# VHH binders against Putative lipid kinase MamU (mamU): the designs that were tried, part 33

Target 1, 297 residues: Putative lipid kinase MamU (mamU), of Paramagnetospirillum magneticum (q2w8p4)
Amino acid sequence: MRIAAIINERAGTVACLSPPVVAARLSAIWTSLGHQAHVTLAEGKDMGRAIRKACRDPAVHAVIIGGGDGSLSRSLKHVVGSGKSLGVLPLGTMNYVARQFGVPFDLDRAAVALADAVPTPTDLGRVNDRFFLIRACLGAFPEFIRSRDEARRKGGSFLDGALAGLTGLARGHRLIEAELIGPDVQARIATSFFMVSNNMCRDSDPFQLERERMDGATLGVYIGQGAGPFSLMDLGLQVAMGRWASNEALIRGSLPWLEIRTRQRKPLVSIDGEVEKMEAPFRFDILPGVLPMLVPK
Below, E stands for the ipSAE of ESMFold2; O stands for the ipSAE of OpenDDE; V2 stands for 0.75 times the mean of E and O plus 0.25 times the DockQ between their complexes.

## First folded at step 22 (VHH; framework vhh_podentamig1)

Design r4 (from r1 with M34L; at its last look DockQ between E and O 0.75; V2 from the best seeds 0.72)
Fold by OpenDDE, look of step 22:
Structure r4 (fold): chain B 297 residues (1-297), chain A 122 residues (1-122)
Amino acid sequence: as target 1 above (297 residues)
Amino acid sequence: EVQLVESGGGLVQPGRSLTLSCAASGFMFSWYALGWYRQAPGKQRELVAAIWGKSTYYADSVKGRFTISRDNAKNSIYLQMNSLRPEDTALYYCARGKHFDTISGKYEFDYWGQGTQVTVSS
């Protein structure tokens, strides 16, 4: 197999080990296993260019992205439709995608596992032409994520991040009046929490937002109902900790598509951990099996 | 297939209490609003109570007397009816919501159970 690996130089694990060292180790491992591997270190816009180049190369079989969930999220638009298999090296902080597909967190083990992995058709979520592999969120939660991550980037501990996130959540707390349009439901609700996931999350999810399957051809829709800011903060905290599934204030649905109409024209949206402003309405759908993911055996 | 099965109806004296149950199947329970309707002889069907998540609605005629609740683990909703009156006599239906507005309290339903008879008489 011919592997093109694009490694985010700014990824946490890479920074700790030194980017050239990581690249050399990966190359050595894959070569020793009989593969042809080209490892590229890149950041920012250069990463996108490298990924596009790899996806256009007819000799390349697999594209492996080394980084966090954000790096992976930004890569999807280049890989989808290219015919290439996508592998993930968990070099970020949360690494939800790697966890979902059972990729080891140890660099050497991950490299070995990916080399022997099987391309597996995987569903993709989409919101207004933006792909997501894990989840997209609306409401106050994007602010929570933004604040949390900002604190962490500044060298804060996990606790510091959590506290910053809570502060952000409180600051950004507001009830969003939304109209929900689905295949057989039309609803109006006021809430501070919307989450749409690629397939349904497990009920017993301790943080990782794991799915039982990634080929169920469905969106998971989660809506929080809180009577006040404290209830919603609690829900947000539970979501962040992966303890939200059992909350009675949470409405859950499984849909092939969903449209959310909001009064706010361009609210904050969290897409696979990246926060951005996106223009309403929000049209969600599921694309069954469009992405071949490298799944370790 | 969507199924709604009511139970708990019966004959009671005025002032007594009764609890109705509705077991739902064939759909994701928490995603849909559920409600109770009733139809008395010669009268139109009327919404009694509705629930979606933690949001509830009650008709004015039953406010303070009736309580709608849900059990997600059992895919069931309940209607606790207290201080029953002869005018509460009706066939009670469980229903699944199609269009609902938790802000305005408007609910429209598309699936119905077979109903359970409640008779309040001295």
Scores: ipSAE 0.796, ipTM 0.908, lowest interface PAE 0.6, mean pLDDT 90
Fold by ESMFold2, look of step 22:
Structure r4 (fold): chain B 297 residues (1-297), chain A 122 residues (1-122)
Amino acid sequence: as target 1 above (297 residues)
Amino acid sequence: EVQLVESGGGLVQPGRSLTLSCAASGFMFSWYALGWYRQAPGKQRELVAAIWGKSTYYADSVKGRFTISRDNAKNSIYLQMNSLRPEDTALYYCARGKHFDTISGKYEFDYWGQGTQVTVSS
């Protein structure tokens, strides 16, 4: 097949191995397997431009994106509707998408696995005009992520970042008052936390954010119980232990769509781990089968 | 497929206690509001208590005497009724609601079980 691979040269694995070495290795592997491959190294805004160009190229059959989940998340808008299959290399730190689809973490094995892969229709989540493959969160989790990232940027260790994130979560006592509107519920509530996932999370594997399936045509909706600081501390401990999706920890639902209307006009949100401010209200939809993913056999 | 099955009713003396149970199935339990209402012969149904997450509501006539609780692991809600009075005699129904406002304490129910009889005789 004709592969356009776009590799984030700033991703940790790529930087450690040298970007030209990674590109040469991938090209050699795919060529030896009989594919036509073009590997582009890019960073920042150039990632989006390269991906958009590849998606518009009629000669390209598959677009393979190498980097962390954030690089992929922001690029989904270019892939949806392009007619191309999407492959993901696990070249970032967390690599939740690669993990969900069983892509090996070894670079050589990942390249081989994606070359042999069969395009599989995969559901996609959407909030307003932004796509997500994993989840979107409102409330305490975006604050945790921001605090963690700031501590790491200031020269802190991984543990310092984790502690700063937990401290931010523990100090976060702002309540979100919101109206929920869905096909089978209409409610006004207060809580510290909302999470909307692409399909339902598997209870038995919360640390890896594994979904039960990626073709269930449903959003998973998870809401923190209660609104007090104690409830937030309890949730934070369960998240740290990977139990946030348990039946006891959260209010949970399965819906094809949901609208969340917050009193805050522009709260902090996280989308596939990337934090930004977004204007309310938030309309969530599941888009069944719109993304042909290259899933290893 | 939605089912709400009440149990725990019976005959008790005034001043005693009872615990009612409601087992739910056929829906994502934690997503909906749940509650108890009661109906004495010849009277209208009265909402007794409601719960969503950790938010609770109680009618003034039972506040301080009754406690609603929710066990998501068992898909069940309970009504602990203390200091029972003859006027608490009624058929008690478990209910589910899709429309509610936990901030103002207003709940609207759309499905009811078959009920369990509580009789408090002096």
Scores: ipSAE 0.635, ipTM 0.845, lowest interface PAE 1.0, mean pLDDT 83
ESMFold2 (binder alone), look of step 22: mean pLDDT 81; pTM 0.807

Design r5 (from r1 with M34F; at its last look DockQ between E and O 0.77; V2 from the best seeds 0.70)
Fold by OpenDDE, look of step 22:
Structure r5 (fold): chain B 297 residues (1-297), chain A 122 residues (1-122)
Amino acid sequence: as target 1 above (297 residues)
Amino acid sequence: EVQLVESGGGLVQPGRSLTLSCAASGFMFSWYAFGWYRQAPGKQRELVAAIWGKSTYYADSVKGRFTISRDNAKNSIYLQMNSLRPEDTALYYCARGKHFDTISGKYEFDYWGQGTQVTVSS
């Protein structure tokens, strides 16, 4: 097949190995396996341009994104509907998507695995015309993520990031009054934690947010109870430890769509780890099988 | 199919305690609210207690005496009834909540069990 690989030059793994070296190595691997591969190094807006170019090329069969979950998230709008298969090189910090689809974290192994991968129809979550592969969050959790990532960017360890996140969560927590509208439930609630996932997450997941399947045509909806700082810290800790799904303070639902109405007009939202302000109301739905993902055998 | 099955009812003397259970099946248990209703002969059905996650609601007539709880692992709802009174005599129903406001304490329910009879008499 013909592969177009777009590698984020700013990705952590790439920065450590030298971007040109990574590009050459990937190209060599895929060529040796009988594929035609074009590797592009890019960052920021240039990455989007490169992805669009690849998706418009009729000769390209697969688009492989090298980067973190954020890079992948930003790429979805270009790949969806293009007819191209999407592959992921886990070159970021968390790499939730790569983990979900079983892509090795080793660069060489990942490249080999993707070359022999099978395009697999995958569900895609959507919130107000924004796609997400993993999850979108409302409430205090975006602050947790922001603080965590900031600490990590400054050279902090995983624990440093976690602690920073918890501290941020505690300082920035607020109770959100929201109206939930779904097919089977209409509720007015107050909470500090909303998470909507692409398909249901496993109950026992060590911070990986893995799904049993990515073709279940459902959203996972998770609502945390507890308004106090300590409750949120505990929830944050459990999230970090991957034990949050079994917490009795969490309400879980499986829905094909959900609307969340908040009093705040433009709250912080995390989409696959990217934090941004988004205007309410929040309309969630699931798009079954719309994204062919390269899944290693 | 949505099912709610109550159990634990019976005849008790005033001042005694009784625990009702409701086993739920056919849906994602934790997503829904639940309530206990009761209907005495010749009276209207009334909400006794409701629960969503850890949020609870109690009618004034049972506050301090009744406790509603849930076990997600068992998909079950419970109503612990202490200091029972003759006026607590009724058919008790378990119900699934579809529309609810946990802030105001308003709950609407869409499915009901068959009920379990509680009789408090000397």
Scores: ipSAE 0.720, ipTM 0.868, lowest interface PAE 0.6, mean pLDDT 90
Fold by ESMFold2, look of step 22:
Structure r5 (fold): chain B 297 residues (1-297), chain A 122 residues (1-122)
Amino acid sequence: as target 1 above (297 residues)
Amino acid sequence: EVQLVESGGGLVQPGRSLTLSCAASGFMFSWYAFGWYRQAPGKQRELVAAIWGKSTYYADSVKGRFTISRDNAKNSIYLQMNSLRPEDTALYYCARGKHFDTISGKYEFDYWGQGTQVTVSS
């Protein structure tokens, strides 16, 4: 097939291995398997421009994005509706999308698996005008991420970042007042966080973000009532022990849409791990089958 | 199919305790609010207690005497009724919440069970 691969040269694995080495290796593998492949290294705004150019190119059949889940997430707007299939190389840290679809984490094996993959219609989540493949979060988690990233930017170690994130979580211990509007529920509540996922997470893994399926045409909605990092850590432990489904402090729902109205006009949100401020209200939708993903056999 | 089935009612003496149970089925239990309401003969129905997650509401007449709880593993809601008075005599209904405000304590319910009779008399 005619492959356009765009590799985020600042993604963790790519930066560690040398971007030109990664690009050359991918090109060699796909060419040896009989594909027409063009590999582009990019970062920042150049990443988006390269992806949009590939999506507009009538000769291109598949766009393969190399990086972490955040790089993939920001690119979804260019791929949806383009007629191209989307492939993922797991070159970031957590690589939840690659894990969900069974893409090998070894670079060579991943490249081979995607070359032999079949386009599969996949659901996509949307909050307002922003797509997400994994999840969108409100409340405690965006503050954790922001505090961690600020500490890392100021030269802190990995552990300094983790500690700063926990400190930020404690600082944001305040409950969030919000209105929920859904198909058959309307409520005003106070909560510590909302997590809205693309399909339902497996019962044992809402924090590992593996979903039961990516074609269930539903949002997974998870609402926590605990405050501060101890309450959230205790909930996480119970999830790891397979006890989260019965936990009364974690409310769980499966819905085709949900609207959340926070009192704060422009709170922090996390979308596929990337933190930004977004204007309330937040309308969530599931978009069934809109994304043709390259899924290994 | 949404089902709410109450049990545990009966005749008790004043000052004694009684536990009502409500078994729920046909929907994702964790997502919804639940409540107990009661209706004495010739009276209007009144909300006694409500719960969403760990957030609770109690009518003034039962505060400190009644406790609502839920068990997500058993898809069940309970009303522990202590220090019962003759005025608590009523048909008690379990209900699922449609609209609610856990901050102000206002609840509106869209499904009801058939009820279980509680009679407090000497």
Scores: ipSAE 0.641, ipTM 0.851, lowest interface PAE 1.2, mean pLDDT 83
ESMFold2 (binder alone), look of step 22: mean pLDDT 82; pTM 0.818

## First folded at step 23 (VHH; framework vhh_podentamig1)

Design j1 (from d4 with M34L; at its last read DockQ between E and O 0.92; V2 from the best seeds 0.80)
Fold by OpenDDE, last read:
Structure j1 (fold): chain B 297 residues (1-297), chain A 122 residues (1-122)
Amino acid sequence: as target 1 above (297 residues)
Amino acid sequence: EVQLVESGGGLVQPGRSLTLSCAASGFMFSWYALGWYRQAPGKQRELVAAIWGKSTYYADSVKGRFTISRDNAKNSIYLQMNSLRPEDTALYYCARGKTFDTISGSYEFDYWGQGTQVTVSS
């Protein structure tokens, strides 16, 4: 198998180990296992170019992204429809995708696991023209993430980021008035947040973002009600404690598609943890089995 | 199959309280609005109360006396009826709705239970 690996030089794990060393190690591992691997170190816009190039190369069989969920998510526009299999080295902070598919967090073990992984058809979520592997969020969470990441970017500690996130949420959060249109809904509501997930999250804790399956051909829709940031915090705590199933403030749905119309024209949206402004309305759908993911045996 | 099963109805004296229950099955409970209707003899069916998440609606005739609540763990909704009046006498129906406006208090329902009779009489 010919592997094109694109490694984010700014990923936390990579930064600690030295990017050239990481690249050499990965190359050595895959070569020793009988694969032809080309490892590219890149950051920012260069990652996109590298990924695009790899996806257009007829000799490449698999594209492996070394980074976080965001890096992986941004690769989707190139990988989908390319015929290439997608793998992930969990070099980010949360690494939800890697966790979902059972990729080891140890670099060497991950590389080995990916080498003999099986391309597995995986569903993708879509919001307007954007793919997502995990979830897209509206409302409170994008604001939290933005503030958190800003603090971290400035050299803040984990705690600094968390506090900044909470402060950002407290200052910026407003109820979202929205119209919902779907096969099993036609509603006007006011709520604190929306989370639309690729397939349903596990019942234990939907905010852990683990799925029972990634081929269920459905969107998970989670709507949270709260009067303010404290209510959201409480909801989060309850979810963390496994009490979300009984929580009246959390509404769950399973839909093949959903349209959300908001009053705000261009609100903040979180796509697989990356925050951006996106213009309403938001049209969600599920794309069954369109992404071949490398799943470790 | 969607099912709504009401219980808790009965004969009570004016001023007394009664709690109705509705057990739901066959759908994702929290996704849909749920509500209570009632139909008195010779009268049209009327919405009494509705609930979606924590959002609730009450008809003016029952506001302050009736409370609708839900238990997601039991897939059930309840209608606590206090200070019952003879005019509250009716067949009470549980209903599921997928079309609603929680802001304006408009709810439309697509499935109904068989109903439970509430009679308020001296």
Scores: ipSAE 0.806, ipTM 0.916, lowest interface PAE 0.5, mean pLDDT 90
Fold by ESMFold2, last read:
Structure j1 (fold): chain B 297 residues (1-297), chain A 122 residues (1-122)
Amino acid sequence: as target 1 above (297 residues)
Amino acid sequence: EVQLVESGGGLVQPGRSLTLSCAASGFMFSWYALGWYRQAPGKQRELVAAIWGKSTYYADSVKGRFTISRDNAKNSIYLQMNSLRPEDTALYYCARGKTFDTISGSYEFDYWGQGTQVTVSS
């Protein structure tokens, strides 16, 4: 097939291995497997331009993005509707998208697996004009996840990750006042965080961000209540111990859409791990089957 | 299909306690507000207590005497009724709602169970 690969040269794995060496290795692997491959190194705004160019090129069959979850997330707008299949190489820090789809973490094995993969229709989440593959979050939750993931990235155990996440949660203690409007809700509430995921999270450990499936045509909506730093720490600990489903302070739903209107006009949001300010209200939608992902099998 | 099944009603003497239960099915339990209404003979239904997550509401007439609680693992809510009075005599309904305001304490419900009778007399 005709592959256009765009590699974020600032991604951690790429920086450690030298960007030109990574590009040469990928090109050699795909050429040896009978594909026509063009590998582009890029960063910043040049990544978006390279991806858009590849998506508009009628000769290209598949676009493979090498980087972290954030690089992928910002690129989705160029891929949706392009007719191209999307592949991901796990060259970032956490690589949750690659984990979700079973892409090997070894660079060479990942390249081989993507070359053999089949396009699989995959759902996307959308908040306002931004697509997401993993989730979008408001409130204290982004800090908990970032702290947990940093500890686990440093080689920490499950308990070390839980403790780091609790420490991050203790820094956040502001409640979010918001109106919710959806197909079966109209409410005004105060909460510690919102998490809206692309499909429902796996019940055994939803904070690992693994979803039950990526074609369920639903948003997973998770709302957490806490009444202070200690209450938020207790909630975080119970979640880390797999008790979140029984905690009455944690609300969950499955919906095709939801509108959230926060009191703050431009709160901080996390979208697929990238933090930015976004103007309320937030309209979330699930977009069933719009993304042909290259899934190894 | 939404189902709300109440139990635990009965005849009790004034000053005693009773616990009502409501088992829910057919919807994502934690997503909705749940509550207890009561209706005495010849009167309109009165919202007694409501809960969403950890947010609770109580009518003034029962505040301090009744406690609503929620068990997400069992898809159930409970009403602990202490220091019962004859005016608490009513048919008690479990209810579910999708329109509510936990900040102001305003709840609207659109599904009700069949009710369980509580009679307080000496």
Scores: ipSAE 0.711, ipTM 0.884, lowest interface PAE 0.8, mean pLDDT 84
ESMFold2, look of step 23: ipSAE 0.681; ipTM 0.872
ESMFold2 (binder alone), look of step 23: mean pLDDT 79; pTM 0.798
OpenDDE, look of step 23: ipSAE 0.791; ipTM 0.905
ESMFold2, fold request of step 24: ipSAE 0.660, 0.709, 0.694; ipTM 0.857, 0.887, 0.873
ESMFold2 (binder alone), fold request of step 24: mean pLDDT 80, 80, 80; pTM 0.804, 0.801, 0.803
OpenDDE, fold request of step 24: ipSAE 0.792, 0.799, 0.801; ipTM 0.909, 0.913, 0.907
ESMFold2, last read: ipSAE 0.690, 0.700; ipTM 0.873, 0.876
ESMFold2 (binder alone), last read: mean pLDDT 80, 80, 80; pTM 0.803, 0.805, 0.804
OpenDDE, last read: ipSAE 0.801, 0.768; ipTM 0.913, 0.891

Design j2 (from k5 with M34L; at its last fold request DockQ between E and O 0.66; V2 from the best seeds 0.73)
Fold by ESMFold2, fold request of step 24:
Structure j2 (fold): chain B 297 residues (1-297), chain A 122 residues (1-122)
Amino acid sequence: as target 1 above (297 residues)
Amino acid sequence: EVQLVESGGGLVQPGRSLTLSCAASGFMFSWYALGWYRQAPGKQRELVAAIWGKSTYYADSVKGRFTISRDNAKNSIYLQMNSLRPEDTALYYCARGKTFDTISGKYEFDYWGQGTQVTVSS
């Protein structure tokens, strides 16, 4: 197949191995397997420009992005509707998307696996005009997850991650007053956070990030209600200990779409780990099968 | 199929307590509002208590005496009824709804169980 690979030369793995060495190695692997491969090193704005160019090139079959989840998330707008298959090399730190699709973390094995991959129709989530592969979050939940993951990434223990997450929840977050409108809801509520995932999280556990499947044609909707600082700490502790499923303050749903209208006009949202202000209301949709992902066999 | 099965009703003397249970199946339990309605002979149904997540609502006639609770692991809600009065005599229905406002305490329900009779008499 005709591969256009765009590699974030600033990604930690790439920087450690030398960007030109990584590019040459990938090109060699793919050409030895019978593909026509063009590997581009880029960073910053040049990543988006290169990806868009590749997605608009009628000769290109597959676009492979080398970087972390942030690079991939920012690229979705160029890939959807392009007719190209999308592959990911796990060259960032957390690589949640690569984990979801079973892409090996070893560079050579990843390159081989993607070359043999079958394009697989994959669902996307959308909030307003933004696509997401993992999740979109409002409120205290993004801070809990970021604090936990950062502590674990810096070499912290399981308990260090749990404690960091709990302290993130304990820091002042206002309750979110919101109106919900969907096919099976019409409500006004006050909550600690919303999380809307692309498909249902495994075991309906929003804190594990992994989804049961990526072709279920549904959003996972998770809503948390803490009553106060100590109740938020208790919820966070139960989550860290894997006991959230029985917590009455956690609401779970499966819907093809949902509208959330917050009182705050432009709250912070987290979309696949990228934080930005976004104007309410928030219209969430599942887009079944719109993304042909290169999934290892 | 949505099912709501009430239990725990019976005959009880004024001033005593009862606990009603409602076992739910056929839907994602935590997503919906759940509640208890009651209907006394010759009267319209009235909402007694409702719950969504940790948010609760109580009718004025039962505040301080009744407590609604929810157990997501057992897909069940409960109504603890203390200090029962003869005017609490009614058929009590478990209910589920998707239209509600937890801030104002207004709930609309779309499914009901068969009901369980509570009779408060000397």
Scores: ipSAE 0.710, ipTM 0.881, lowest interface PAE 0.7, mean pLDDT 84
Fold by OpenDDE, fold request of step 24:
Structure j2 (fold): chain B 297 residues (1-297), chain A 122 residues (1-122)
Amino acid sequence: as target 1 above (297 residues)
Amino acid sequence: EVQLVESGGGLVQPGRSLTLSCAASGFMFSWYALGWYRQAPGKQRELVAAIWGKSTYYADSVKGRFTISRDNAKNSIYLQMNSLRPEDTALYYCARGKTFDTISGKYEFDYWGQGTQVTVSS
């Protein structure tokens, strides 16, 4: 197959290994395996351009994103409907998607695995016009992430980021009042944590997020309970511990669609770890099998 | 199919306690509010208690005496009824919520069990 690989130059793993070295290595591996591969190093807006270009190239069969979950998520708008298969090299920090699909974290092994991977129809979540492969969040979490990332961008340590995140929570809109409309339910609730996932999440190891499956044609809906700081801390701890299914502090649902109406016109939302302002209402739905993901054998 | 099966009803003396159970099936238990209704002879059905997650609602007539709880692992809700009064005599129904307003405390339900009879009499 013909592979277009777009590698995020700023991805943690890439930065450590030297981007040109990574690119050369990937090319060599895929070529040796009988594939035609073009590797592009890019960052920021250029990455999007490269992805778009690859998706529009009729000769390309697969687009492989080297980066984190965010990079992968941003690629969705280009890949979906393009006819291209999407692969991921886990070069980011968390690499939830790579982990979900069993892509090795070792660069060489990952490259080899992807070369022989099978395009597998994968569900995709959508909120308004935004696709998400992992989850979309409302409430305190986006604020936390925003503040954290801002601190890190400024050269802050992990601890600095965490503290900044916490401070952000204190200053930001921690509580969201929402009206929920689903197939069989209408609810009104104030919560600091609202998560909609692509398919249901299972209990996982700490700091992990794993879905039960990626072809269940359902959204996972998770609502945090409690508005107080202690409740939030507890919820955060439980979530961090990977207790998605067994956490009684979470109201859990499985829905094909969900509409969330908020008082705030443009609250912060986190889409696959990327924070943005999005205008309410939020219409969630699941798109079954619309994304062909390269899944290692 | 949504099913709600009540149990635990019976005849008790005033001042005694009773615990009702409702086993739910056919839906994702955690997502829905659940509640207890009761209907006394010649009276309208009334909401006694409701629960969604950890949010609870109680009718004024039972506040402080009744406690609603849920066990997600067992797909069950419970109604602990303490200090029972003759006025508590009714057929108690388990119900699944349709509308859950935790802010206003308004709950509406659309699925019902068959009910369990609670009779409080000396």
Scores: ipSAE 0.800, ipTM 0.906, lowest interface PAE 0.6, mean pLDDT 92
ESMFold2, look of step 23: ipSAE 0.709; ipTM 0.883
ESMFold2 (binder alone), look of step 23: mean pLDDT 80; pTM 0.799
OpenDDE, look of step 23: ipSAE 0.788; ipTM 0.904
ESMFold2, fold request of step 24: ipSAE 0.699, 0.697; ipTM 0.876, 0.879
ESMFold2 (binder alone), fold request of step 24: mean pLDDT 80, 80, 79; pTM 0.808, 0.804, 0.798
OpenDDE, fold request of step 24: ipSAE 0.798, 0.798; ipTM 0.912, 0.912

